# Ledger of designs, part 36: VH-VL binders against Large ribosomal subunit protein uL1m (MRPL1)

Target 1, 266 residues: Large ribosomal subunit protein uL1m (MRPL1), of Saccharomyces cerevisiae (q04599)
Amino acid sequence: FFHTAKKLYADDYKPAAMSSNAPSLTKDQAKKRELKRLVQRKAEAKRPATASPLYMPVTKALRYLRAAEVGRPQSQQTINLTTLVVGERGTAPLSGSVTFPKPLRYIKIAAFTNDESKLEELREKYPNHLIGGADLVAKIKSGEISVDFDKAFATPDIVPALQSQVARILGPRGVLPSVKKGTVSDDISSLLQESLGSMPFRQRGNSISIGVGKCYFTDREILQNIISARAAFKTAVDNQKSKKPNILSKTTLSSTHGPGIVIDFA
Below, E stands for the ipSAE of ESMFold2; O stands for the ipSAE of OpenDDE; V2 stands for 0.75 times the mean of E and O plus 0.25 times the DockQ between their complexes.

## First folded at step 18 (VH-VL; framework fv_roledumab)

Design a3 (from r07 with heavy chain N57E S103A; at its last look DockQ between E and O 0.03; V2 from the best seeds 0.00; counts 0 for: pae O 10.2 > 2, placed apart)
Fold by OpenDDE, look of step 18:
Structure a3 (fold): chain C 266 residues (1-266), chain A 124 residues (1-124), chain B 107 residues (1-107)
Amino acid sequence: as target 1 above (266 residues)
Amino acid sequence: QVQLVESGGGVVQPGRSLRLSCTASGFTFSDYGMHWVRQAPAKGLEWVATISYDGSEKQYADSVKGRFTFSRDNSQDTLYLQLNSLRPEDTAVYYCARDTYSAGWYDEGAFDIWGQGTMVTVSS
Amino acid sequence: AIRMTQSPSSFSASTGDRVTITCRASQGISSYVAWYQQKSGKAPKFLIYDASTLQSGVPSRFSGSGSGTDFTLTINSLQSEDFATYYCQQYYDYPLTFGQGTRVEIT
């Protein structure tokens, strides 16, 4: 039974081998083709998950995935959720964050503020995180402190210093605090609290992929994380300032070495 | 289909200039940072340059800095790499590649889509 | 520049084998590592990003792991189409850098 499921997944994602001799499509032909593909993808997105031959209930899927990981350290094996995203031209890629009830890993956070009293409080509460003001900014700028944190937050007072001194360092890494990203607030403590256990997600290509559990997690824990991910993805879609927002399509659960299994993610 | 197509490669003498182009299709070009990566014959991959989605920011490898200029025309869905003062060590297949992150003010720096590459040969 | 040291440079394997390729960064780079497959005469193919996230459409037999400085690409059961050169790449900081590549050859 396990051998047949692997073959079916491989065939669906076979990039049509562009035969080397395919006449170079004109730009117009390519556009037309893309539009057709878009329509098809939209249609597929509307199909129920149960229509997929690879569909399983989440609990059953998890059993199969865990079975696929037998003999390997459970702590190292991750359950991944992959959701296809269908978008039209001009629609921004989906991005956001999900707070998991059961986090997969420790997330290191940086917090920046010039408020000394707040710094002391934050350092006491979050000793394993990077908390600092102008001195921390300077250390990052100089390279004394590496950017090894996953997220960063700031109070408004220190944002100009961050922008002027370390934007080129933090920006490319996507960890520069900004009002637009909601990572700048006077209530930085609340931001940190909400962010603990949260994972960022970004649409890459035509899909969003995120770890939703370890193999040693309970089914309940993984399910709760999946629910949280679903809510976060939907929120990301709803927040799109587009007349034609992205559409969430087929969702698949996989493990590190296990096959992709289609689940109901509606 | 998402596609990148490089052009402009050829054989040139040292000290000469060449202009490479990369035409994008199948995605919103203006939403993505773009990259050039090159590969010398029988060698590994080498990052050359990055340009932000709007062309406002550019990064260059030290090996090409001051010689190469990266630009883009979002109205034409096209990238350009101007190669000046070419050296034999610049001999390589040049790939254009799409950044994995889109619609951002920053580039992530991983490459999810690649062109087929265009060969540049610098020889006396 | 962050140096990515990839190992081994080449090795032979058989279909069905478990293959492991390692990449070590000269400094901590969190999880900002991608893996690529390149077949002879072809452009690289994107496999894995963020050290362990599989790109859509890539077979599940491919997996990535690691954080900080040490990273691993694993092919659980090597298939005939998997004979290629593999590259790790860091995108933690500019300049972006690749490992030297690992050629997986058929025995």
Scores: ipSAE 0.006, ipTM 0.440, lowest interface PAE 10.2, mean pLDDT 87
Fold by ESMFold2, look of step 18:
Structure a3 (fold): chain C 266 residues (1-266), chain A 124 residues (1-124), chain B 107 residues (1-107)
Amino acid sequence: as target 1 above (266 residues)
Amino acid sequence: QVQLVESGGGVVQPGRSLRLSCTASGFTFSDYGMHWVRQAPAKGLEWVATISYDGSEKQYADSVKGRFTFSRDNSQDTLYLQLNSLRPEDTAVYYCARDTYSAGWYDEGAFDIWGQGTMVTVSS
Amino acid sequence: AIRMTQSPSSFSASTGDRVTITCRASQGISSYVAWYQQKSGKAPKFLIYDASTLQSGVPSRFSGSGSGTDFTLTINSLQSEDFATYYCQQYYDYPLTFGQGTRVEIT
């Protein structure tokens, strides 16, 4: 039957064990063992995904993973992507961020600008968020609109009004836009788009794992998130600028109770 | 209000067991990885264990590996830490803590919300 | 495991003083450092993450800096409520580790 990606690779992440009667390794013997393991992992990274008995095209994999989660609460229905990373000892672990076209979690934001052209654009793009100028600042000051947003951004032209009228309300909650926080920009559209979809990732041990969608996302939404993750992982490799960069090896999709299914991530 | 409340601490003899609980409120519990951190009397903080949002992935400090078991029940917004084979060195206040950012199996590893702690004393 | 070494272990200060606490990692950890404040008999309070980013609700007299291996928490104009123990914590890799703590005491 099916196994999760981490169940398939669980022993791969465990430290090496020695028998009680084994002689102690010299420094040279330990280095030779380490090199042999690295060569084996590099060879595995070169094998095509289709050679794995657990390989499926992504659309088929999603069908099986969703089936494994039937009857469970939405909170347990995240689809996770795990990519093995092969690198020489001493190579920095991969890290970065990815902006997903469909975010896994809703975040409420506020955007402040006196530019009426930007207000019109932002209200159309972000109808479920707080977008406004001096009128919104006044409504927050009076208490007519509650401070229930997680992040806020502003163009420079409205920052004086924010500081004079609502800093005592927004400041203690940590949502007052400021240049120091990077939440003030002439191009707040870019800040909003990144904030609504951005997710960090870091290599831990020999793999990177991130959530790429909920089971209720459409196939297209999850596929687009997977494509974004691949691009972000490749960017992280490129940013290392190493003679011996990390190699992205096998990639699996998993759900909480579903199997680990190998997909073609190359 | 966002809150974590620990319970289940007490005084126990070496070799015995305790089960700690942590109940969450005021946030979507199942979106977050969670942690246990302990503090021996008049000593510093020590990370004990981490559990993923769905309970499927776990990490333990070497000092507790094989003796402690971390679990969660997302239907009750509750964490559990089973403390087996307790030693005098396990004497500490045990805090549950929320990870600052989680997405699927990914957890940041810093702790933005802490409970008030529950005291475990292991003494003969 | 990544060791976090805080300096000093403790010291006395008066209100209005500028206080600097240093934390050094045993290897490069980028900016994956958090700072916590703990008052006697209380749970730790999250102050700073990503080495320099102030958590919401934390007074602006607190600041953090550093990257790589050397990190600093600064309290500009110490207040009476700031007498506490401060911990740095790395979250670069498991096991997650804290510094030994720095106790800021009243003179």
Scores: ipSAE 0.205, ipTM 0.672, lowest interface PAE 5.6, mean pLDDT 84
ESMFold2 (binder alone), look of step 18: mean pLDDT 92; pTM 0.948

Design a4 (from r07 with heavy chain S102P; at its last look DockQ between E and O 0.04; V2 from the best seeds 0.00; counts 0 for: pae O 8.8 > 2, placed apart)
Fold by ESMFold2, look of step 18:
Structure a4 (fold): chain C 266 residues (1-266), chain A 124 residues (1-124), chain B 107 residues (1-107)
Amino acid sequence: as target 1 above (266 residues)
Amino acid sequence: QVQLVESGGGVVQPGRSLRLSCTASGFTFSDYGMHWVRQAPAKGLEWVATISYDGSNKQYADSVKGRFTFSRDNSQDTLYLQLNSLRPEDTAVYYCARDTYPSGWYDEGAFDIWGQGTMVTVSS
Amino acid sequence: AIRMTQSPSSFSASTGDRVTITCRASQGISSYVAWYQQKSGKAPKFLIYDASTLQSGVPSRFSGSGSGTDFTLTINSLQSEDFATYYCQQYYDYPLTFGQGTRVEIT
């Protein structure tokens, strides 16, 4: 389809049989040709984004992408960022996570634990969410605190109290923490981080793709998310500990039906 | 109880269309990317399509690209696969499957929950 | 597309045997491999992801190993419910692809 924002170079990741559309090459000729392509791609990765004929400043790019999505269902309103990655065969793929200043979806969370040190940590980190122990369970049971959260997590030590005191309230609403749902863990900090907008990314083929906003986000909100993505990708490169690390190349913004527009990312 | 239930399979002639549905229950449907995987009679598994948690990203196998359309309705916890211009080689059991990653923004590409499948037969 | 080649295509075994199934990728795919069990007439069942991590509820007699291009599923002390077809699957890159399957049959 013609709505993707990126053009992939994948010679390093394609099977040899699927990458060949020409008469057979000798082993030495194929190796030399591959090395020349790699050198060219590395040189292209170092060129400034402004040298591309498809380059725009981010705010101008967003105007075009928003225009392309007018009248589409809400599911088609995501703005995606794609960065090409240049690396030698055998170089580990990039991976990591990013927490966006403006999450692509807002959810309200409750976290339950009897561990007082964990309560202090979570309340400091997540002041706009419900964090508590037995006192919070009692307040929900009495009706003092209404059930208006979308998800709840618990450490194992408070699960018996949840089941005995508030299961009749939380269970029917689908927010009762359980081991089977993966909402009970000793490390609920990780669960909250994953639910509150920490987005994993990993290199697939020769690129990394991640959603950075909805069309209805302000330009500032999307720009801040793009900055966060850039920092996370650079951290992933730094963490490789390789003499031949992957190189971040051309970056594009896109929407489902909009064009791929080159932006200054690196 | 996490469950996926497919429907809409049947016997059709080549060139005709079908719409498959998959209804989810027992989990937060809008948190997960979803997939279709098919299996021709007495053959292996073939990935068909992926849709992101909010439907904003879709990917298709080359064998179905341009003919099949994947969509989702998060208000009804339902997936749809529109099968157009059906060919005899599309004959298979079609499974819907849940992506393993429970984040909502990320598709891992492995499938932890499967439906029981719906049979599509394309023949004269 | 990344080809996943399983071997053997079928295997006859008895209860209590140690069964080893291999899966080879046409390129390096790190550890992005899953394993599935499928019994005749049933949907596949998720066993292993990330090459070696067992899904919750999967018996400990199942194990996975490998990285890069070579991956192995091992069943220690095969049980009667383990006679099935097993598939490896890469999720390193699109298109997502499966091995051709290994049928584990009773002797």
Scores: ipSAE 0.144, ipTM 0.633, lowest interface PAE 7.0, mean pLDDT 83
Fold by OpenDDE, look of step 18:
Structure a4 (fold): chain C 266 residues (1-266), chain A 124 residues (1-124), chain B 107 residues (1-107)
Amino acid sequence: as target 1 above (266 residues)
Amino acid sequence: QVQLVESGGGVVQPGRSLRLSCTASGFTFSDYGMHWVRQAPAKGLEWVATISYDGSNKQYADSVKGRFTFSRDNSQDTLYLQLNSLRPEDTAVYYCARDTYPSGWYDEGAFDIWGQGTMVTVSS
Amino acid sequence: AIRMTQSPSSFSASTGDRVTITCRASQGISSYVAWYQQKSGKAPKFLIYDASTLQSGVPSRFSGSGSGTDFTLTINSLQSEDFATYYCQQYYDYPLTFGQGTRVEIT
């Protein structure tokens, strides 16, 4: 199936600089090689994904990757997206966050508001999360409800109550809502939506790698996550304050034990 | 000093399992792809498996696919190879090896540092 | 899988001899070839990568050449410590594959 996989990836993954452990080339030779590699990588980045012998449509790729994971718990197997990044030496690594429509992990959140209408809406939408107003604050204060949530959000109206009653409880745990942290807003629904699926990413070496699903996810769910990742990566590139921004190049899908398959990520 | 040290080898019966470990020192383990290569007695070298620096990408030889599992713990600077359903033909010295390229690059597939190897014998 | 055919399998040589070992790939693999030395009972030692780049600390008497399908390891003047088995290896594609090895013995 994948008779040319290594070569296609190996050239893209070669460092610009020679390994410090075995500099066999002169400095000039190394520099020349680096430049050559950069040019090549830039050229490769411009090639359509379909030109790769390892290209598959995402749905087909997912079938192969799932097949590679047969016999293993699907809940433990992750689908990973890896995008090569081409940049000049000294360019800042790409970083950011992506909000997935289908998060890979469950994060428990708390939402605080005195608006009863909002409470009802939020409880309906997020039944497995801690949603409440003054009553919830009181229960946390009394210890009736344990602080087992990972993040908390609030509308401005309830912030004084949080600060006065439960700041000593939530503060040390780093989950106290605050304007400074961006966890306080009149549009608390948007905050929750953004937070529940948010996953950070950072360029390491010449690539960004992020989990985009579990093997038990539907193709649609994984596709939606891939789309979100693409948007986030592009945004990260666009936000670079450089005359020579990084370039997103070849993107592959892989599973925990499966091979890398080239997908269209343009 | 850059060093790899394999452990976990031994004598086992066919069908049994064994777990090999490779402990790295003298370099930033998390920056490197890692490999297992084995050598049967009086035979040549055979690539077994590759794992990327973060474990996100794994490759296996067909001879071990579905039976062996490659993993790493970067917090412990340790590489693992779980050997399941062992066969007599799996009898070999197993070497862990470091990839030539560091710093979060995908694996090149050449091996610049080798451990001393650990012997696995599968016999009835 | 890419097959690496190494030749010869073994030969005898004397100290001071020029030694040449060849490796042929079953398909074009550019310069993605490494060479290793293995002494009896020891782990392999990395010698050459990218077909012709000498690893740091390896004596200059070792050299590699070739591209595409045909590759050569040369030892210009064989030393007593060079009697060993040598392996070529391709890393052009998975599965990674080695030549069968060449044993260099003392005459």
Scores: ipSAE 0.014, ipTM 0.489, lowest interface PAE 8.8, mean pLDDT 88
ESMFold2 (binder alone), look of step 18: mean pLDDT 92; pTM 0.948

Design a5 (from r07 with heavy chain T28R S102P W105F; at its last look DockQ between E and O 0.03; V2 from the best seeds 0.00; counts 0 for: pae E 5.1 > 2, placed apart)
Fold by ESMFold2, look of step 18:
Structure a5 (fold): chain C 266 residues (1-266), chain A 124 residues (1-124), chain B 107 residues (1-107)
Amino acid sequence: as target 1 above (266 residues)
Amino acid sequence: QVQLVESGGGVVQPGRSLRLSCTASGFRFSDYGMHWVRQAPAKGLEWVATISYDGSNKQYADSVKGRFTFSRDNSQDTLYLQLNSLRPEDTAVYYCARDTYPSGFYDEGAFDIWGQGTMVTVSS
Amino acid sequence: AIRMTQSPSSFSASTGDRVTITCRASQGISSYVAWYQQKSGKAPKFLIYDASTLQSGVPSRFSGSGSGTDFTLTINSLQSEDFATYYCQQYYDYPLTFGQGTRVEIT
């Protein structure tokens, strides 16, 4: 799929090919080629999305992509969004995270604290998640409560109990809260909010790719996730505070079997 | 104990097929992207393929694209690599490896847990 | 594809020595570099990611540095268990690629 995501605009955006048998370039020739490619990519970034023969409104694109994935298990039917990024040499790669209104996967979490005020707050906000103090730690140790959560967070006051009583159970499963992993904080509510639905992204080569939904999501759910991704990518550009910032170029939606379909993103 | 165990290697003639398996234990398999990496005798490491945590995204090295197929069964905590149209150049130890990103939706591309490998020999 | 070139190809050393292995990328790859140790007949062992971050359980005598194109793995007091082949690997972009390896041998 990562190769599929990088097939975007194959006809429109193939850079000049360099084969293994190409002649070596002088330092001056290599710099001139690099500058010329950059100018071409900047010009391509300014083309309107509707000028592409692969352009479709998002709703139409989703119908094609869903049709291309018929016959696959629903857990494998992801719609991916890829945005090309144009930047000068020396401009840092873009990175950030996005929190989707409709997460691609339900994440069950556990939160541990000895603070009864925080327990009350967290239970009210997160009724479908596992929230408790020393009693919960003991129940996990005894096996009374199954470890069925994907991530766990803790306030510092309960970390010694977690380490002494359940590290052998939670550690191998990758869910033991730790300061090094950033899953221990006095502000545990903020950690929970960020982790539910949050997805990291980074520029890899000349693009950013993220999954924005499953094929079975409604058009509205996918569109809302796309809007959140757009906002997150623009925030990443703004955070660079560079005199020569990266430029967001064409954006496509894709799936396993379809080519990239150009959409109006930015 | 986090563990990956490969199986299905052997000696085959060129043009034939093999199916490699990798069974995972000790971690939530469905949260991780997974990879295959191979090492020809007395040679370095070569990345072969990547599959996302739910199997929705797959990537292959150019040397194997069109011949190898990567799949996963999250209900059995098992990876499969179908090796078709094998060539002598495919002779290697094949390792399965876990992606370093612990939360499942993002493949970093570095490998924190490796199996011990299974040997594939393609010889006439 | 991003080529990763390691040097030296092999290195003879004694216990207690400071060993330095370099890895050069064919283009800028930020800090997306991992290092692995492989002993003869065994699977690679993950040591370092993000160019300089030690994996949990890796001895502190190992360190990594670098950004852009030039990266270094250092063992600042070589132990008998450190004689192995070391690989760098970039994960900036696909295809994922490894250096050719550096064999650290007993003098």
Scores: ipSAE 0.313, ipTM 0.691, lowest interface PAE 5.1, mean pLDDT 84
Fold by OpenDDE, look of step 18:
Structure a5 (fold): chain C 266 residues (1-266), chain A 124 residues (1-124), chain B 107 residues (1-107)
Amino acid sequence: as target 1 above (266 residues)
Amino acid sequence: QVQLVESGGGVVQPGRSLRLSCTASGFRFSDYGMHWVRQAPAKGLEWVATISYDGSNKQYADSVKGRFTFSRDNSQDTLYLQLNSLRPEDTAVYYCARDTYPSGFYDEGAFDIWGQGTMVTVSS
Amino acid sequence: AIRMTQSPSSFSASTGDRVTITCRASQGISSYVAWYQQKSGKAPKFLIYDASTLQSGVPSRFSGSGSGTDFTLTINSLQSEDFATYYCQQYYDYPLTFGQGTRVEIT
């Protein structure tokens, strides 16, 4: 009894091209309609995630999503979190950054300082990153060390050496530390901490989407990233100076090829 | 700085085609409806076309309907106006303009930011 | 299409004058009217929207009023930089339409 698993083709809800012949609503009618939609969306945002027929606990959702990705390299499959955002017209889109406990991508960073004590600290804390002073600058200049880092930070004391010796190397690659870019500070440790694992997010349309893990991550790691994302999104809302801030609504987890599953993101 | 820059204008013969571009900078292009407005020499302003923030809704003036096509590439922060079957009466400075409200559910239809315009001349 | 009839087409004024431009819609359009200033050889500048709301950065000497069918742009104490062409525009319904423009010239 070979039960032919009917591939439920996710019907691409192509929003029905509203036939061009619909009588053009007056502006007032359109506004009224939009207000009604807004009220409805706000009401939906207040509904618990568990009320959705697509709701699953995060751990169960992850099992399903991983199953959907079977046969594909796990390193290439991303778990995405998508949160709907409800806002009034004219409200600024949400944006910010989230620092994940388990970053999706390894970013190699270079840190430059002439402070030996800081160098030792940074080398201990960040053994897989490029940490150095004048010697490192010289090695980069000579070509002994290739510029394979994604970002670079520096303390003010070593900036003149960077500018004089390796600006032509680092500049074209966009990784030259500068005050203007905020990559130069006396507190270089804080800069590195903020940069490592930080992922920017931006509201697009009515949602925020961000990768929260790879399929090879543990459930715990993904959950921690989800928690961090939640906190970051909430902070973005709280930082809105609007009298009517955006509202976070339904949140879904999906994989690269997997379906959207509603999770509790409250 | 918020800026719109039109390009692609020129001198063409009647019946020919031209493609105008408008490049946006200094704001989230994908959040705004966009418009084309034209102005014939020594004449007033004339609305040409509107496109929603996601390109799902397009409106055209009757004078250009069926001949002009409005599109956008949000990944490139660029608007396009394809001008087909050009007529002498299409001779004008063409302005791209931003809609007044970002991320709106609908376009307002007022224009808060304008480009410098690009001149299109249709002559035999 | 909603017709916007702007008046006068042109007039001369002096610095310090109070200037009034009117725009009449062919039908009721609530307050969905914008006003623009255009200097010679330049793109239009956004001045007023929703009939009476002043755009940020526009001098307070500019004001708009009206609802329904009759709208007015007023410049209280005309300045030298205000000599330009002004346009009203409705955005109540498509097609979007402009008035014919009013040229304010220096006496």
Scores: ipSAE 0.047, ipTM 0.610, lowest interface PAE 3.6, mean pLDDT 89
ESMFold2 (binder alone), look of step 18: mean pLDDT 92; pTM 0.949

